VH-VL binders against Putative lipoprotein MlpA (mlpA). Designs and how they scored, part 22

Target 1, 215 residues: Putative lipoprotein MlpA (mlpA), of Myxococcus xanthus (p38371)
Amino acid sequence: CNFEQPETNCFVQESPSWAVKYDVVDSPKDANGDECTTTAPLVELMGVYKYVNPETGAAQLALRPATLASRAIADTTTTSADQTSLGSLDTEPKDHGFCHANDFAPAFVNVAASDTAAANTIRYEFTNVRVYSAAVAPGTQFTGELKYTSNGCTSSYVMRAVWPPAPCDTASTEPAENCGVGSGLNPEFAVVCQPTSATGTTGYCVPAGDIPSFK
Short names: E, the ipSAE of ESMFold2; O, the ipSAE of OpenDDE; V2, 0.75 times the mean of E and O plus 0.25 times the DockQ between their complexes.

## First folded at step 7 (VH-VL; framework fv_romlusevimab)

Design gF (from gB with heavy chain S31R S104H; at its last look DockQ between E and O 0.33; V2 from the best seeds 0.00; counts 0 for: pae E 13.0 > 2)
Fold by OpenDDE, look of step 7:
Structure gF (fold): chain C 215 residues (1-215), chain A 121 residues (1-121), chain B 108 residues (1-108)
Amino acid sequence: as target 1 above (215 residues)
Amino acid sequence: QVQLVQSGSELKKPGASVKVSCKASGYTFTRYYMNWVRQAPGQGLEWMGWINTNTGKPTYAQGFTGRFVFSLDTSVSTASLQISSLKAEDTAVYYCARYLGYDHYQYFDYWGQGTTVTVSS
Amino acid sequence: SYVLTQPPSVSVAPGKTARITCGGNNIGSKSVHWYQQKPGQAPVLVIYWDSDRPSGIPERFSGSNSGNTATLTISGVEAGDEADYYCQVWDSSSDHVVFGGGTKLTVL
């Protein structure tokens, strides 16, 4: 028992929807090392859940990307467990309020080809996930790394996530619609509107900086 | 596989300069901070600082300002440490070490083999 | 500046358990990492985030961290475990990486 530690555990806001941003680190490459074009979403929603073993107190973190959830509808070969990345989670915050999560199992889908669509395999591999669980904003931000593979095209990202998922429009001057007052986000969070596409204006508010992202 | 390969041993006279290189391979060089750690003979590990391999911004530990310069050649995934106006007390093994991840709350998962710098008159 | 304190040396008989401590002010609030260094070699990460083991590190190695003391525990010590061990943290106040002074583990 550490009496000098805050009396807080690794709180994680459980929700079917976190706003997650992926910043590219390694551009897409195929198995031969040649460039390919498939990338992870610019932003997506993600289910985040915490499980605690009542007997041992061991904690786990589950990540369920919305992309996988959506494709899973057409997937008859993978299970819900396959479509969710489950890793271990610290029980107590360390280093400036972060809880470390590791040993994530890959999350993936295998959609077979049909008469109207090509086969599609997608794999999410998460590593070095850190959940910000400090008292000022417990369990409402996390970061990590993603290795994304789609049909053999692999790319790497820094993942940054915030809760709640606030929709936004870069074309809007209304603060509530552009990650400001009224958006539902912690006003101390440094966030920016990330459109879902390169040409669009609508998306979700995501961290503007490194995690934790504060103004 | 991740590898950090450093330049060979150096023998220098006081007042001279030395440049130690650390070539990275097996990973995206610009993704991880590169750190330098000094170890004098029979002494412990001493952190010298790090360099942001993406921006090129160096951060020096106390005691390692002025004569110590971190630099990069990203085209060849190489970080370098230059020591000017060498002193006898600079005699040590110098390591480069990868600092895993972003947001600074990390550890050294890979190390170079070390470069021995000997300063003797 | 933040300081980590390690005992200069620890001796243990083969098969016994070695405990190497790393003291620091409120170190329990930090993540402690441990490195093993054998003579003439570069350090090797053996524990990270207080208690996690990298791949390839035997289960005999374990770590804990609470209060003002982090501990590296090596159970069933083998001759090959003889080395210097260093604890390490990152200090946000100074934005510095800090190493302990190192502990020489001798297997008797």
Scores: ipSAE 0.031, ipTM 0.621, lowest interface PAE 6.2, mean pLDDT 91
Fold by ESMFold2, look of step 7:
Structure gF (fold): chain C 215 residues (1-215), chain A 121 residues (1-121), chain B 108 residues (1-108)
Amino acid sequence: as target 1 above (215 residues)
Amino acid sequence: QVQLVQSGSELKKPGASVKVSCKASGYTFTRYYMNWVRQAPGQGLEWMGWINTNTGKPTYAQGFTGRFVFSLDTSVSTASLQISSLKAEDTAVYYCARYLGYDHYQYFDYWGQGTTVTVSS
Amino acid sequence: SYVLTQPPSVSVAPGKTARITCGGNNIGSKSVHWYQQKPGQAPVLVIYWDSDRPSGIPERFSGSNSGNTATLTISGVEAGDEADYYCQVWDSSSDHVVFGGGTKLTVL
């Protein structure tokens, strides 16, 4: 009789919406190396999907930022494949519960010229993506690096993501509205409310620290 | 443009000391650990340890906890390796290399050009 | 201490595929990185996280890692690929970086 073959899988919570926080690493520069001001959003929603080849067991991870998805509605020049970053995903966890995803193709969308703005391509390039898949919180947090280019301005970030996307308000005293009890998040997660704008109070609960982010 | 520029090669007698410097540019120096890697003539790569450029705390690989000292000058983005009581076995090329990562990263995306230290009588 | 084992040499004809192995106990649970070193030069990262390529590394370079073996694959080998290749991991139990012994790729 043969040895038992354990089933090993990298579970990822598939959803059109994860909450993703970006923390800057390289400040924005243009092609000449001069400072510019265009940045990735502070927080955005992101579609996250896993595909598995049933014959081989090979897996892929797809990332679709809401910024690209929103622009894609008006863009007839790029396809859903262009607007989605697809990478290879490991089939079993490594490094104490991480499933690595690599070889991501860039994702982009074209923004047509208008009377007030030149044509632009918004481009996301993901690297070093790791999905936390340990049994305590399988496939509900991930981290990675983003290179973001828009309006000729390139910047780099660490991204940290959590599912589900819990709305929040930093001005609220209700725990359920400020990433606390009743928010819908796993109570073991260490999260903080990240407003969508620098001057606003409303946004999404995002990881408070490095992934895996736990209390 | 990330660069690591090391000090020039050294010829030393046994018992002397040497200091190898590694000046970083093109990135936030304190965001990445600096590593030292030794390669003796005709041999492979040997990790010596790293220094946390934010805290200044060194970690030394086994066998490098004595005569080898890592240090920083963050005001000029420079890491240094000092080797005291030089022995013939210290003859090698010494590289600085940085980590790329914030979590469990442990790979070297940029390397200095290497500094050859030769110890002979 | 954790040990990585590489063959000392691999020979391949131009245009063919080279495969360089890196053996380690349960290496598939670790992230494997690969470096190319040409004579008299510093190492250059060619693969990280098992299979990612840094900017400037051609798609001919690929990597895989499962079980007890990681593999660097170079398709369409060119004379310029002739170098020493090192695999590398971080071992969490010792908190040490570990290099393989290196593999000399000869293009003939």
Scores: ipSAE 0.006, ipTM 0.494, lowest interface PAE 13.0, mean pLDDT 86
ESMFold2 (binder alone), look of step 7: mean pLDDT 93; pTM 0.946

Design gG (from gD with heavy chain T55Y L100I; at its last look DockQ between E and O 0.03; V2 from the best seeds 0.00; counts 0 for: pae E 14.3 > 2, placed apart)
Fold by OpenDDE, look of step 7:
Structure gG (fold): chain C 215 residues (1-215), chain A 121 residues (1-121), chain B 108 residues (1-108)
Amino acid sequence: as target 1 above (215 residues)
Amino acid sequence: QVQLVQSGSELKKPGASVKVSCKASGYTFTRYYMNWVRQAPGQGLEWMGWINTNYGKPTYAQGFTGRFVFSLDTSVSTASLQISSLKAEDTAVYYCARYIGWDSYQYFDYWGQGTTVTVSS
Amino acid sequence: SYVLTQPPSVSVAPGKTARITCGGNNIGSKSVHWYQQKPGQAPVLVIYWDSDRPSGIPERFSGSNSGNTATLTISGVEAGDEADYYCQVWDSSSDHVVFGGGTKLTVL
């Protein structure tokens, strides 16, 4: 990977951890169009990196979902490259402070069956990714669409992401622990605590609205 | 939709020159390197080199220096390969191919349909 | 220069699994890409980044890469899979794209 970062108008906060929320658009369907039950995570961390070609000035955006990274430990068939979605990134903002990213390669893992677990193939396909790069909050929010497939069960989502990742607990009365003052987030950001599970209270602060999500 | 459309077949005599064109559409031409690949009859794929479509800087593979020239017309999103002093051994199908990614990520995701160049007396 | 070595030909019966190897020094440290070429046609990308499939490529196609050998695996081989297959890498030392010699897959 080329990590040279010439000055561009499309700033992206590079970090191994963004907080990403997935809102369902299309419910899970299998290859036959029948209902299935596997969905993307409610929230997860994501590595986000920007690469710039010093010769052309072209930029790429890499997205590395934490779910894939975790499953990759058991995957002997895919590489780190396979587990990262790489797309093209605009060099300058286009509309409303957004830099568009497109042509993402799928990211996936392929875990073989074991004595204790069934085979598991997970695939992330990103499209229409837009990184908010306006001066007020450059490169700290992005949105896009995700097609998520797990063992042939495919669903679609709107993706909304914010940096930095702030852990939160809906059961906490402390603002710093519930996406408020002291959380490390921009106080102008509209965020809400999203638990990692349907029954849990702990999770990460995610955008409360459409990107850009401001109060 | 990304497309690479190459010029038609060429029949040339030894010593002549030929120019093969590759017109790109459906994407930002100057953001991706354009590569040239040669395939002699019954032989494998042979990488000839690439051209930086933003700056027009060519890089030639070993064995493809001198008589082979990569050029661009960015106004029409077209890359060209010129071969001078043609030899019989230059008889081959020539492909343009879009190069995506950098370093270990680089691969050819779209190819032209190929241009057959035949050099015969 | 970096060299990729492929068997000249591989034969397989319909419905069986074909494995096409691509040998290279420490190729496991590189990203390997595979192309299918049918007679009279341009190459088509079938695997990139060792094991990823482009849209439209059947799941029957898979790839792996470790050590000194990358492998393209085609399960449930069909008559339509008969083609030449090429592996490809980028060599950082020479800044060259390198193709294997190609493997002709024959479906018996």
Scores: ipSAE 0.000, ipTM 0.510, lowest interface PAE 13.4, mean pLDDT 90
Fold by ESMFold2, look of step 7:
Structure gG (fold): chain C 215 residues (1-215), chain A 121 residues (1-121), chain B 108 residues (1-108)
Amino acid sequence: as target 1 above (215 residues)
Amino acid sequence: QVQLVQSGSELKKPGASVKVSCKASGYTFTRYYMNWVRQAPGQGLEWMGWINTNYGKPTYAQGFTGRFVFSLDTSVSTASLQISSLKAEDTAVYYCARYIGWDSYQYFDYWGQGTTVTVSS
Amino acid sequence: SYVLTQPPSVSVAPGKTARITCGGNNIGSKSVHWYQQKPGQAPVLVIYWDSDRPSGIPERFSGSNSGNTATLTISGVEAGDEADYYCQVWDSSSDHVVFGGGTKLTVL
């Protein structure tokens, strides 16, 4: 019986890249409540960072969607701080090993007007974020809710995220290329290959079910 | 700073082989597919295919499924294109290009400087 | 097997607006990316996702995409804009990258 010390703080694997899957809850609607078509990506990479005030021990969780980061290079009107969502992070686990993060500021980027489209702000609003921090897989999966607004459309999602990101191909018969043995993921994780497009085969391994997603 | 540095230009005879290398720096090599693009003299860009840099699995465009082999050396963050049984028609500039395609749309954000392969008798 | 069609050349006077088209069946449902290539140089991304501009690309470059036509627009054309321009999509049915044939922009 080899017991490790129980996890008593909220560890988060800090990385510029987690793989994040979004599953729709509220279909896209415009400001009038009419149906529209713009959605969040099926999967994206996300920067995830923990900050701790060394004097008080208070913690924050920072989420930086790579979709915002990639558009930031063209946007001189927002900063990396605008493109990153900061929220409070609890200092100790709740709910069977979950560390809650709340009070996130929105993250956004501005896209200049074109002949095809009006000026646009791509906006992420995160709520109810919960990091799984139990010692068996500390700080390597999280879930939460996303409200996504772009092109006048707003939609909402459950987000489920895993570290490390592993590229995959649903058309591959090789386990290492389809989220199996050799992929680089913890073999106990239940993951599935999520293509980056609805009709393509290449993407990233994402949680197969509710967090914590284990076999 | 993302950088793709290709090997130098090559002069070859028909029937020989050539290997073009593309050394990546400034990012995690295994997290982005590497693409190869050909440009014959006076002609446009022609996508040859890509390689999954994590597993070394290539995908070849139509017309590039025979004599063209993509490979990797991940220990030095290098992708390579090998062309066997060279023909005069293989005379071209060969580019490596990194794509960012984790949204629904794939495009090439960084390109190597190009490697000219000249095949002549 | 998806095909993108570009005019072989476009001529424009300095200070005027160049429009370079990229035709494809239902291209408005795809994301179009544009590259500039000057003689002897590698291509450079100038527009991605139909209309977005990378940092360092002048505001004079813009893009649009609807129906069967995507368009790269260069306003206030300068001599330094003289180059070949390629459109590019990813075709989901073949899982292949497709380039247009290229358009030579001449600034007269």
Scores: ipSAE 0.000, ipTM 0.461, lowest interface PAE 14.3, mean pLDDT 86
ESMFold2 (binder alone), look of step 7: mean pLDDT 93; pTM 0.945

Design hA (at its last look DockQ between E and O 0.02; V2 from the best seeds 0.00; counts 0 for: pae E 18.2 > 2, placed apart)
Fold by ESMFold2, look of step 7:
Structure hA (fold): chain C 215 residues (1-215), chain A 124 residues (1-124), chain B 108 residues (1-108)
Amino acid sequence: as target 1 above (215 residues)
Amino acid sequence: QVQLVQSGSELKKPGASVKVSCKASGYTFTRYYMNWVRQAPGQGLEWMGWINTNTGKPTYAQGFTGRFVFSLDTSVSTASLQISSLKAEDTAVYYCARGIYYDSGKYYYGMDVWGQGTTVTVSS
Amino acid sequence: SYVLTQPPSVSVAPGKTARITCGGNNIGSKSVHWYQQKPGQAPVLVIYYDSDRPSGIPERFSGSNSGNTATLTISGVEAGDEADYYCQVWDSSSDHVVFGGGTKLTVL
């Protein structure tokens, strides 16, 4: 990986896919405060992009959850801009190598009514996003907070993300298929295989602990 | 209704440049990535890379980072591939293809609409 | 980088079932897409996300994906199905799209 940064110290590995794990903080509640069941995915892929205004040097971070990106295919009322949460990004690191990103606009997609479900808006609200940009692993891990709303059900999470997304299988005895040697990840990263479903064994390697997640 | 229409075939000498255009119609151009795919004579499909049509940011496959440039003109819903310093090995059919995302823990949806292809022939 | 392996050719009699395989390490954890390319024509998407059909693709085209093998199945094969077929994934470790080498389906 080449981590040279052309115009800022806050390098971010741009990719249509990072692996993102969500750990619940506030369990799902509806508007009345009653328990409901709609949650963010256990793990999903996320587009991550950095934009820099060449005249001012101001930087932005774009987060595009795969859930929102894929639903836009059928939705003529939600644009690519609506599916992408755009926030300001610091021009230089602080807090031991973290670049902060703030003021994210909500990302959302409108899901049309079907024969089994009413119309719905799936909504992501990101806050307190911090990209780890220190030279040891510049721009390949980040953390933040997510407020997720779907079907009138709201929940909140800590998100922890790593690049590249590495597919894995908890049932595999091959280290390359279980987040070990040969997986394509930086070998110093502390990661664990997170299945995409409650009953399956296949998923993606995600950070094992707080960012920066190292062995 | 959804179409990608590419520019016509090109016959070029080694060392020249060529620009292949791909005009989209029937959909919102900036909502979909645009892929470029090469197929040399008698060979299979080879992914060259893609361009984000909203931001203009290209991603190039390994081996396509030098002489190959993706660009956009969003005012006319057109993606372009420019190849400089043409070599005989660049002789191929070049396709543009619309890319889609899918989010159920899986990667791309695939390339659901393809241009008709543009034949570039490089001869001495 | 990630490699997809297809047989170079498959022959099938009209009205029978063709099965075209696409091999890859743990391909069952990836979304597999399939393209048909007739001579002199652009590829056409026939299966996406392992088993889903785009609108206008007949039900006789189906797909499956598990373990190390994805399979495109064409039942009731017709002469018009004679084409090259490519499987495709996106590989996260390289951040690249990967095509298989292609399989020529012959109907005879």
Scores: ipSAE 0.000, ipTM 0.433, lowest interface PAE 18.2, mean pLDDT 85
Fold by OpenDDE, look of step 7:
Structure hA (fold): chain C 215 residues (1-215), chain A 124 residues (1-124), chain B 108 residues (1-108)
Amino acid sequence: as target 1 above (215 residues)
Amino acid sequence: QVQLVQSGSELKKPGASVKVSCKASGYTFTRYYMNWVRQAPGQGLEWMGWINTNTGKPTYAQGFTGRFVFSLDTSVSTASLQISSLKAEDTAVYYCARGIYYDSGKYYYGMDVWGQGTTVTVSS
Amino acid sequence: SYVLTQPPSVSVAPGKTARITCGGNNIGSKSVHWYQQKPGQAPVLVIYYDSDRPSGIPERFSGSNSGNTATLTISGVEAGDEADYYCQVWDSSSDHVVFGGGTKLTVL
């Protein structure tokens, strides 16, 4: 864990696991504009890393969705670089404590068909990513937009993320297990438990509102 | 527990307005569209439209434009339906229902969670 | 506008199989959802995406969809299955959700 909190830099909590939710903007459509049935996950973990060029000081932000990474195991055609979305990151906060990240390369996998499974191509396209880097909670929330495509079915989302990832269960009466006191999250964060399925109760704590999400 | 809780029954006079609320709990409010469905006494289900709980964009079915307004208060995970210039034919049970849900990578335009319904009676 | 057609009523004896049809033009290309509504209660989703069951719905409930007809099948019908059943689709051309007229299932 990185506990450094520089005051003037675009600090990002580097971690293999952020909790990320995707709120729907555009429902899934195929190339013909017809309905299709594949969407981004309700919630997933995401690897987030910051790279700084020691010579130039230029910064980059890398996003690695866990769902994509899991599918990459069966993909023999793409590399780790292909499976990670890399974009430019501001060196200092701009508007309202946000550091902007732009020009992300698509992250994608291409899993060939097998005897037991159909071919699966998945692509993540991130845009307008903004990392909250204010002193009150530097580098522990970010937002952006996702264009998700799976086998030609495309949908759009607002992405909202928080660190650390905190597992939760909406069926639990224990605050620590339902995004409350003891969960490990900043008590000032406004978060809600998002189950991993529509009918389930277990999932991860995600921002309850717009980023930055505070009570 | 995932649930939708609606406001109580309403008795109104013609020409009045009513606002029905639908409070969501147990899930991320802004992840799912909210549908509104009307059911007149002894009649079938009638889709009124939906609202994108993230963007606030409403979509109204034919016949439900003008006097019907969908709104949100995301701070309390609540969707609302306002009906103005009430008519006798607006007498019905109104349901909110969570739609466009995700399950194991699939996207559905079904409604998997329903409010208990709000009875609106318009009478002179 | 897209229209879904259901029989107004279906009767079945306890223990037998009930089949409720939902007709629509090329409905087989759409995702069909089914709802159960008992008197004085809100609808309950019993089948989604043609044939999938939500958690808590008995295996007695099944769905199929092909051609111009979707079918809700209830095997081993019980007295508690007496209700109104509605089919529902989303029509991409109009961007509207469409319900069938509903079918009253009577358990004899």
Scores: ipSAE 0.006, ipTM 0.505, lowest interface PAE 11.1, mean pLDDT 89
ESMFold2 (binder alone), look of step 7: mean pLDDT 92; pTM 0.949

